# VH-VL binders against 2-C-methyl-D-erythritol 4-phosphate cytidylyltransferase (ispD), part 29

Target 1, 229 residues: 2-C-methyl-D-erythritol 4-phosphate cytidylyltransferase (ispD), of Wigglesworthia glossinidia brevipalpis (q8d223)
Amino acid sequence: MINHPEIIVIFPAAGIGKRMGYKYPKQYIKIKNKTILEHSISLFIDKIYVKKILIAINKKDYWFNKLSILKNKKINIVIGGKSRTESVISALKFVSKVDWVLVHDAVRPCLHKNDLNKLLKVINISPFGAILAAPIYDTVKKSYGNFISHTIKRNKLWRALTPQLFNLKILINCLKIITSKGEIITDESSALEKCGYKLNLVHGRSDNIKITYPEDLNFANFFINNIKE
Short names: E, the ipSAE of ESMFold2; O, the ipSAE of OpenDDE; V2, 0.75 times the mean of E and O plus 0.25 times the DockQ between their complexes.

## First folded at step 11 (VH-VL; framework fv_daclizumab)

Design x1 (from w2 with heavy chain I54L; at its last look DockQ between E and O 0.53; V2 from the best seeds 0.00; counts 0 for: pae E 2.9 > 2)
Fold by OpenDDE, look of step 11:
Structure x1 (fold): chain C 229 residues (1-229), chain A 121 residues (1-121), chain B 106 residues (1-106)
Amino acid sequence: as target 1 above (229 residues)
Amino acid sequence: QVQLVQSGAEVKKPGSSVKVSCKASGGTFSDYAMHWVRQAPGQGLEWIGYIIPLFGIAEYNQKFKDKATITADESTNTAYMELSSLRSEDTAVYYCAREGYTGSEYLFDYWGQGTLVTVSS
Amino acid sequence: DIQMTQSPSTLSASVGDRVTITCSASSSISDMHWYQQKPGKAPKLLIYAASSLESGVPARFSGSGSGTEFTLTISSLQPDDFATYYCQQYNSYPYTFGQGTKVEVK
């Protein structure tokens, strides 16, 4: 009998990364001789409470099978869908016998361990889950065309980060409902929100960046070489 | 390199309590589980229980459920085991052992040096 | 609980001898670990996952087995190998050890 939480980690990694301008998906760009994906996986793979890691890749992804990290028995590959949400749903089909799931972006290699720990401790106080989030410090403008429409008050505004922690059954149920309605969501927390569940907000570091544009690689390189080492 | 350093030997009277510490250095304390193992003089190894410091949840061998209390302090990377209502039968060397994952298996990869607890009137 | 039974409890051997220790589990388990312990010292991991050598362990040590029967073999016993050996299952809680096999000088 296991009384401590067991967690499965899901990486939606079926995106092509068109915004990077590379001939291969951005998650396979190397930093310090390891791919971004490997860096992201390494954040979780050795944790005693992580039971399994599911990576949802594109059916045309022929890069992953070359990675040495695949030898780790916690790593399982599944075929993702046409969207991030579909990829997560695909991965969830292979999840069993756990109460909690983490969903983490494949291209967020700079997660700090303290943030992860803070997030996971929410298990003790919430039956639903939580997300890492960072406050918005810049003035937020709403635009029309190339012009400023108005300023949005930034009080209590947060940027959603990953990983995101969810009760497994609740996540599966909410995603099913949302998908059946044809609604589009940007992250899994939005699904739970729409279903009426209150998730905790955990403060995360701003250097937990998502590599989206080429310039982000400079930051990732710096953080991996100087902060996470 | 990871090291586990335990507190020193203890001599206790029957009915008293003792708390043994195990301090980890050179690793990430919250990423692993800390186990406790007992070895009576001239006897084999007995698993007592374990804790995952991150969650503060401990599990026990049924045999030691009423004997041992396992706790952890993440701020000091230290695990503790308290033994209550000590009897002569509790005389043993107590080890802490870290359980890690090798990529394929869970195993005790690092051990403390052991703490002798002697219970005598 | 899964009971682990080692045989023999004590083994007398000479340097150069082939030594075999057996561990039987009361139910089928996925894998077995072997530890070596010397007097006054903590157990040291010797073999993990039934047949994998821990880093730094001499090649004269080997492990085999599956299901309920596992074996530790020392191909040629060396002076440094006189110690007590324990098998351990981690298939389910509570973790359990064999009673130990003391390898002593003949």
Scores: ipSAE 0.870, ipTM 0.930, lowest interface PAE 0.6, mean pLDDT 94
Fold by ESMFold2, look of step 11:
Structure x1 (fold): chain C 229 residues (1-229), chain A 121 residues (1-121), chain B 106 residues (1-106)
Amino acid sequence: as target 1 above (229 residues)
Amino acid sequence: QVQLVQSGAEVKKPGSSVKVSCKASGGTFSDYAMHWVRQAPGQGLEWIGYIIPLFGIAEYNQKFKDKATITADESTNTAYMELSSLRSEDTAVYYCAREGYTGSEYLFDYWGQGTLVTVSS
Amino acid sequence: DIQMTQSPSTLSASVGDRVTITCSASSSISDMHWYQQKPGKAPKLLIYAASSLESGVPARFSGSGSGTEFTLTISSLQPDDFATYYCQQYNSYPYTFGQGTKVEVK
């Protein structure tokens, strides 16, 4: 019998990545001879408390089968949906015998171990979960058309990051409620918020970037080097 | 490169307790399991248990559940094992060992130098 | 508990000999390792996953086997190889070691 937490990690990876200008999904772009997806998974793969890793891929994905990580017994494939939320829901159908799940972006290859550890310590203080987040340093403006409406006070504003940590049963229930109401969400934590749950905010590093545009590849290459330094 | 340095040899009387330390350097401490293994004189190796410092929760070989208490201090990167109600049969060299991963299986890739605990009246 | 039984317990050999040590598991396993231990030293990983050599281990060492039967072979014994060898399973708690095989000078 294991008494310490055991965790399942979900990677929604069913997107195509058209904004990067590549002919294939952006999670398969290589940095230092490893795909962005592989970099994003690598921090989790060797942890004894990670029981399983579920990767939700597009039903027409023919790039994943070429990755050597398929040989790792912790890696499991799920067919995702049209949206991030649908992909996470699909993966959740295969989650059992754990109380906690992590959801991590397939295109955040720069996560530091210390941030993951800080997030996981929330298990001891919250029945619900937490997200990594970083403070906003730039002045934030609200627009009205092409004009500045006003400056938003940034002192209490945070950039949401992943991984995000959730109680399994609560996440499943909240996602069912949100989808039954036809509501659109941008991350899984907002489903819990809309259901009235209080999530912890865990201060993470600003260099835990989500690769979205071509220039982010240069930043990711630099930040991956910094992790190794 | 990970290095594990253990506390020095101990001589103890029956009925007393001892606490052995294992300080890790050259790598991440909190998220890897630290194991304890003993070797009685002229005998083989016996697994005692481990701790994941991040969670502060130890797992034990059932044989040692009432004998050993494994703890960790993240601030000093040090794991501890306390042995209680010492008896002469507890005389052994006690090793800490860090869990490694090959991509498909776990092993002990780094070992401390060992700590001799002698229980004698 | 999975019991690991080594044979022989002691082996007398000369430099240049081919040495074979066997390890038998009480139930089928897929994950086992071999360690070398010299007097006064901690065990040293020699072979992992039954057949893969650890970095820096001489090519004269090899491992084989599957299921319940595993073998460590030293193709030509060298003076540095007189030591005690342990097999270990890491498949199931509690993790267990063989009782050891001492390779000593004839």
Scores: ipSAE 0.503, ipTM 0.809, lowest interface PAE 2.9, mean pLDDT 89
ESMFold2 (binder alone), look of step 11: mean pLDDT 91; pTM 0.923

Design x2 (from w2 with heavy chain A58T; at its last look DockQ between E and O 0.01; V2 from the best seeds 0.00; counts 0 for: pae E 15.2 > 2, placed apart)
Fold by OpenDDE, look of step 11:
Order: sequence, then structure tokens, then C-alpha cells
Structure x2 (fold): chain C 229 residues (1-229), chain A 121 residues (1-121), chain B 106 residues (1-106)
Amino acid sequence: as target 1 above (229 residues)
Amino acid sequence: QVQLVQSGAEVKKPGSSVKVSCKASGGTFSDYAMHWVRQAPGQGLEWIGYIIPIFGITEYNQKFKDKATITADESTNTAYMELSSLRSEDTAVYYCAREGYTGSEYLFDYWGQGTLVTVSS
Amino acid sequence: DIQMTQSPSTLSASVGDRVTITCSASSSISDMHWYQQKPGKAPKLLIYAASSLESGVPARFSGSGSGTEFTLTISSLQPDDFATYYCQQYNSYPYTFGQGTKVEVK
């Protein structure tokens, strides 16, 4: 299709997942009969507007080649870097000429379709992009050592989620600038922020969880089995 | 199982307009493109245009650019095609067809049953 | 626009016959789809990407070709195969179909 936005999806998946305690990366843990990574990829792979999916994996990752999803022509493997940002940058070297890119965590399989749709609709109102984000409901404390320093007002505080939507050209340029300065960022939206771009904030569901700790698997399993549909 | 159900047959006078609907069930509506195809009596298939509901973006065959208007309602999973300034030459069966991706190719994987539009004085 | 030309327009054959339909594109295209249509029914996908058999389609159907020349073959025609067949290109907009080939009883 030539008369619609074409989107590339990037999965930084070069992390080892040390916090999970498994002998293999957490993205390859299975829920039902699919790995977490496959669940995440499945959120995008059949979309008519997705042109290509780039998965940045570790050079020592020999698990991905065993996945059946690899036969899909949209799937492309690239070698990631030492950090999430480096992995995204590596993937961006292989992008086609498109206007938009989605960056999504490989271990975030519970994305709801309505949230994705809301995010994508930002294409019509912003030339820069947007992120999914969830409000913070808990009281936020700042600590020193094992003690409470003070309470942070949670008004207008949000947790950044993925996917994150960016204009491709702007993302590439911003990441180059940030990297050249030696700055460390936790997500790509931070790069655009530092470059002075105003990104939209789109409300996302709180069950769009990122698998980080072993206990998160229980939630992911529940959501995939009962809510994902 | 995905199913596309179109509105019923229409009989119209020249100069009038008609709006045909195509409702999708059993699948995701916004993830795919909905196309419209015309088939005049005893003739072949002609591509009219398509819509991507999520973006509201449309593209038309130049032949039908001033004839057809394609819209979509995501809340009801329904695509519409309106034909204006109807003429006898517009008499045809109109199909909606979903374009999906199979992992390797884009194709029309599901079709509506067709809607006959008859234009007569 | 890419024009699709099928040959022949009409084909008379008997049950058990080998049938071959050709589709020519006015310019080189990557792939071709083939549809079967029976009277009063919507087209049904038979072959996609020039040579891939759609799920549920009998093995007697096959497709081949590349560039500008494509063929649909029925190895042994069955009573259920009498219908009109269309080739379709999706290489570029506007999508275009061949004029159709009607396979009828001899």
C-alpha cells in the first residue's frame, strides 16, 4: 500500500534479563505455547500498516533462530548493542524509507489493541510522535539509604510505556546527537525530549506490563489468557 | 471466523445516491484495509478503492474518484461506500473485500456476499 | 496502470482434461493472485503469490510464472471446477484484474 503511513517496528531484545534468574533470556520464556517475544511480535505482525519488524538481538542469542515466527517475511534480525539505546540505533541502520517507527519492549506482551490504535492516531495530529503512558496511583517516596527522604507529588506524573511512536528522521537525528554527547537515556522519547521536541502523551492501560521480575510472569500469564483477546 | 456481511440489494433512479455497508465480524477491523470491487452484469472485476479505518485514509481508482466515497466506522466495524449521481452504467454487484497479510503476501482473504445496485428510470 | 490480459476468454473442456489459463501483465510484477468465481457468488482465492495454494483448495490447482507471464493449471478438471477464473495484480495501485476466463462444459 502506497497511500497510508508505513510503520517499522523495532524490538530491542539484546538484554540478558539477569533479574529473572533463568539460564536464557526472559523474552524466550513461554506463556502458553509461545515465547514472550512471539507474543509481543504478534501484536504488530499482521497489521496492514506495519512494513517491517526489526528485532535487535544479542550476538550470542541462539534461541531466536528456533522460533517459527522467523519465517514471516516482515521479521528481520539485527545484532544489538550493549545497551537498549545501542540496540535501537543498530536496528535503525536497517530501516526502509518510512515516516514512522514504533519502538516496543520485547517483554511487553500485554498491549491492548485499543491503546495501540490511540497511539497511532497521533500520526494525524503530530509530526513528532507520542508515547503510551500510565498514571501513577501509588504515593511516590524519595529515599536516602533505607529511609524516606520525602514524598513526591504524583500530580501529572506518568509511567512511560511502550510502544512509542516517532517520526523516523527525527528519532535518528536525536539519537545521534544524544549519543555523541555521551548521554544515557532509558527510552527513546527521552532523546527527543532532550532535543527539544514535544511528544504527545497517550493514556495507556496499566495491564500493559513489562516483564522484569519473576512475579510479573503471573500477571502476564493471566492477562494473555483472559484479557488479550 | 471472519465474516463480511453487506447491506441488501438497492434499486435507484438516475441522479440519486446509494450507500452500501459492509460489516465485519469475527476479527479485527482496524488492522486491515477494506477494499471495494465492482462487477457489472456479465463483466469482470473492477477495483474501486480502499480504506484503512484506523487512519481514515482512502485511495481510489481514478475511474471512480468522483463516483465513490469510502468511509468506515470503527465502533461498529463497518465500512461504507457511497455512490453518487447514479447512472445506468453504475448497475453492478459491489463487493467489499478485506486485504490481509499471510506472513508473506497481501491478499483479499475475505469477501462480502455482494450488493446488487440497479439503476433504472 | 497495469493491464492484465487473460487467455483464453472462454474455454470449453471435459471432466478429466488438463486446463491451462494464461495471464499477461503489461509490465513486470512480483506476484499474481488467482480467483475462482461461480455465478451469484463472490470470488474465491485459489492461488496466491503466483504459486502458493490457498488452504482448502484441491491439489489439482497450481500456479506458476514470473515477470509478465503467469499461468493457472488444473491438472484434471472436475465438475466443481466449471467457473470463471480471474488473475489479479497487487503490485501497484490501482489493483487490476484480468478480464476473466470462463471454463465451461464441452
Scores: ipSAE 0.861, ipTM 0.925, lowest interface PAE 0.6, mean pLDDT 94
Fold by ESMFold2, look of step 11:
Structure x2 (fold): chain C 229 residues (1-229), chain A 121 residues (1-121), chain B 106 residues (1-106)
Amino acid sequence: as target 1 above (229 residues)
Amino acid sequence: QVQLVQSGAEVKKPGSSVKVSCKASGGTFSDYAMHWVRQAPGQGLEWIGYIIPIFGITEYNQKFKDKATITADESTNTAYMELSSLRSEDTAVYYCAREGYTGSEYLFDYWGQGTLVTVSS
Amino acid sequence: DIQMTQSPSTLSASVGDRVTITCSASSSISDMHWYQQKPGKAPKLLIYAASSLESGVPARFSGSGSGTEFTLTISSLQPDDFATYYCQQYNSYPYTFGQGTKVEVK
């Protein structure tokens, strides 16, 4: 008898194209001698409950095949699609014999182990899943063109982070429904929302940043040091 | 052993163009980035840009984006850099350098011998 | 753009001396290499990833540092080591080099 949940982790990493100011697509930029992608995967590799890790890459990905992490037997490659959602759907076709999946951004290299643990505890209290999220501390403005329309009250607003934890069957069904309707979604959790499922918010650390702009590299470099302690 | 052999020195007048070649032998050409780096007399090194020949992907230092055009010919294992609208400040030795992968790092593992381009009237 | 600043620009030394060259980056980097260049020759890779010796490089060469501050050390200078040394960042475009440090006979 299996004594722990078995989980498959999906990394959508199919972003390819020129990125000004970077020597590689951003997930392949190195911090402390490892790519951002490798840092983002690193926390999951040695976890007994992680059955395998699916990396969705572009068909013409020049850089992934040279990474030493590919030799780890938990790592499996799938060909992603034109969008994040399509890449996740492509990976889900190869997921079996687990009840839970995690979806994690390929460019969030600063995930703290305590946040992952808090997220995974939701398996004990929810049949559906949860996301990591952090409160918004800045004032939020709604725009109209290039002008401020008004201030939105940020009380009860959260930044969605990853990993996001989902019941496998529910995620697959919700993504089928949403894509069949042609609806646009920004993350996988919104598919479950639109299907009426209540997902937990798990309070995560604000330093679980998504590398988006060049200055984020300095922050990530600093935050990665703190994870090692 | 990889060798990069560049075309010979050139003397050019201001306003003209020059095309420098870099022929690779003794190794793979198409799946390595070929970079161009210049060194003005008595000065340090400046990165110009690269090409990845198999995909035709190029990237340029913004300083050189309207000055340099980098191309490659896989059939002859040759990379090219064309410099346009030459000025006296473009007088330099121009190197090609292959970006290889060693010890989990991308680095310039092989360099051409350099091509002196002199711009004077 | 990430600026790489070397010091000193020129260093006079004798065979057997310990030589230290410093390179500072204007922002944190993870990709930096050291090159050696002799007159009339192309640069030659010496140290990659701040501290790893390239194949065939003598053990008297060493590199250290992280973030914004890096050093190249020659523990006991040999006649073959009189050259100009460059640091280079590979962290982001445009790739940039330090201005060079010439190590010359005292």
Scores: ipSAE 0.000, ipTM 0.431, lowest interface PAE 15.2, mean pLDDT 86
ESMFold2 (binder alone), look of step 11: mean pLDDT 92; pTM 0.931

Design x3 (from w2 with heavy chain I57Y T102E; at its last look DockQ between E and O 0.53; V2 from the best seeds 0.00; counts 0 for: pae E 4.6 > 2)
Fold by ESMFold2, look of step 11:
Structure x3 (fold): chain C 229 residues (1-229), chain A 121 residues (1-121), chain B 106 residues (1-106)
Amino acid sequence: as target 1 above (229 residues)
Amino acid sequence: QVQLVQSGAEVKKPGSSVKVSCKASGGTFSDYAMHWVRQAPGQGLEWIGYIIPIFGYAEYNQKFKDKATITADESTNTAYMELSSLRSEDTAVYYCAREGYEGSEYLFDYWGQGTLVTVSS
Amino acid sequence: DIQMTQSPSTLSASVGDRVTITCSASSSISDMHWYQQKPGKAPKLLIYAASSLESGVPARFSGSGSGTEFTLTISSLQPDDFATYYCQQYNSYPYTFGQGTKVEVK
């Protein structure tokens, strides 16, 4: 890092949205005349430290090429894989000349600038990276089929959010190791965790929601109205 | 609306130092580059350097590398530029300018009002 | 360093005149902007990316050019337009400005 840090942002967006049951990918649902994907990207567009934005889309994506954000020169498309992890790996093939990568969910349109800034400050104190996270307040139950197995103690538990910040070389190596073992992961930080790397938890806002269920659209509409700058 | 308010005019003797402040309001401070530009009397504009407050990284025009020190305080949304070993040729108006992004291009979209620094024996 | 050279250095004009200012870069650039500076005030962004008008800038201002040669035009000079105009490259550090063109009352 001779000049200011430069960062590449990866959006895995090749998903099919099974959880919401929509006939088209949920990231293309519109809120206030912009798609959820466009809202999720918008915070990163005007940052001088964001060199490039890589969006991993489905091979059969019929919707992306109609988006106005395609005109922005920072936006680049890659073809994703059959899983989130494979989509991130595909995007990582095009990352060069940076030491740091952000991975952000295509369906988290409510990120605040303050949270992103807190996350990015970890570059000054960690060789590995960090994630945004929020404390768990609800009682957590483990299931066995359709029954409650037991209550999990929630002290020291956090909900993982995105963006997640990673050292590029470490992320690439950890994802290759985890994939070679055939392990299924739900976020990229767990790959570093399994490889023994220490990641920082950065306290983020609870309204940085992932749009998962139909009712989340109403919450996102409310939260987007109140995003600072 | 973004507004940049700078500290007041200074009169200094040769060999002393001065610290100029630039307070930002009405917008984000920490994640945009804040630049410093000077204008000597009757002269054009010269770029001095910048800081990105969240990283604490300052970069300088080589001409000013040993003259200027740029810092930022996120708690007060204020950027600072300190000029050392002042000489008469350092007499100028010093501007802060925020880096902006429009039409896929970077530019200086907001400027402070300027701080006159006069170096006189 | 990329040097920016403006022509003319001073221009005397009357209200209603068409004013043309030229800016030459010492090497090819893609990020070039124009600023207006009125006496006693900070520069104000006028035109970005050679030809795009900043919000609130009157349509009588226009910019053109590419590579190493750029032009700022005021189609019909108004009293508010007597000022100094600077071109600036944002292509490479150190960022550099032209020496300025003062447009003054004839």
Scores: ipSAE 0.330, ipTM 0.745, lowest interface PAE 4.6, mean pLDDT 88
Fold by OpenDDE, look of step 11:
Structure x3 (fold): chain C 229 residues (1-229), chain A 121 residues (1-121), chain B 106 residues (1-106)
Amino acid sequence: as target 1 above (229 residues)
Amino acid sequence: QVQLVQSGAEVKKPGSSVKVSCKASGGTFSDYAMHWVRQAPGQGLEWIGYIIPIFGYAEYNQKFKDKATITADESTNTAYMELSSLRSEDTAVYYCAREGYEGSEYLFDYWGQGTLVTVSS
Amino acid sequence: DIQMTQSPSTLSASVGDRVTITCSASSSISDMHWYQQKPGKAPKLLIYAASSLESGVPARFSGSGSGTEFTLTISSLQPDDFATYYCQQYNSYPYTFGQGTKVEVK
C-alpha cells in the first residue's frame, strides 16, 4: 500500500458498437489472442499509481465474465447506462478516496506510455485536469447535404483523445450540473468546459486510434504487433 | 529482462555525503516505485524509502527522513539516494529494489546488486 | 509501525529435512512476502502474497498464513537452500522486514 497520488481509471464500455457489424460488442474483438478491452486495460493495470479500474458494461454483456483479466483485484465491474456519460456517472458512484480519475475509451488500445506520462504530469501543474489531443492535419470542410459549405480554419483545432484526466470532485460536480440541465456531452472534458474550468491540452500521438470502423482493426493490429511494448 | 545496476562501493569520512545510483534497464521505470533498503553488516534488512519517478514523489522511513534523499531521473531511468552527515553507523550495503506488480500484488521483484558504503575516519 | 518477528532466528537442518519458518506481525496484515538471501547477494523473492510461488522458485517452497501468523515451508531441504530468509509486510508504511532466519547445515 503506497501513499502516493492514486488514480482510478474508468472505462465506459456499455456500448454495442453497431458500426462494426459484429454480433458482439467491438471491445471483445481479439487482437493477438486478447480482446481490445483487455489490451486497453493492460495499459493501466500494472501501474503503481492506479488504485482501481472500473469498467462500466452493459447489463446484457455476457462476454466480460469470460475474460481472465477479471481475476485481477483492481478490476471492478459496474453496470453502465444508456449513454457513455451515464456509464461514467455510474462508475463514479464507486470511486472513493482518490483525487484523480482517468476516463479512457475501452476501444482505444494503442495508447503510448509516453503520452500517458505526459498527461499524468499535469497533476503537478493543474488542479483540474487535462486531455490528450492530436492536431488536425487534414483540411476541414463543413457540409450541407452532400455538398461543401465552406472550409474551417484548422490552426487551433484539435481532436480530443483519451485518456482524459480529471479532478474527481470537480468531475462529479460538473457532470451532475450538466446532467440536471439535460445537456448532452460527447466527452467528460466538455462537462468541465461548460462549468467554466480550464483544462490543459496535452499533445498525443496520432496512432492512439479509437476503434470505430472495421478498417480501424487493421491499424490497431499493426500498432499492437509492431509498436506497442 | 529487468536489471537494476547500482554504482560502486564508496568509502567516506564522517560528516561527508554520498550519492548512490540505481539504473534500470530492460523494463519501464516510470510505471513503478523504486525503493531503497539498507543492510548493516551482519544485520537484517531495513526499509529507507521510495520514489515514484513519474511524479517525483518520495516518502521515507521516519528513521531516515533526515539522512536520506531519494530522487529520480526519468530520462536515464536512474534512481538516486543521497546520504548526508555520514556516521560509522551508516556503514551498510544499500539496495535499490523495484516494486513491481504481480498477481494483483505489489512486491520487490527486482533488486540491485547492492552498494557498500563504508564510513570510517 | 508493524513489527515482524521471525522464529527461529537460526535453524540447523540437514538435507532432506522439512523446514518451517514462522513470521508474526504485531498487527493484522493482508499478506506477506518471503525473500531468500545468500551471502554477498541481494534478497530474492520466493513467495508473494503469503502463498504464491514466484516464477522459477522450486515447488518445495510454500507459504501459508493470514492475519498475524505466516509460515514459510521447505518440504525437503536442498543444499542450495542454506541461506537467510526474511518475511516482509507491505500493508502499511514503513515497510518492515523480519529479523531474518538463518538456515544452516546441521
Scores: ipSAE 0.698, ipTM 0.886, lowest interface PAE 0.7, mean pLDDT 93
ESMFold2 (binder alone), look of step 11: mean pLDDT 91; pTM 0.928

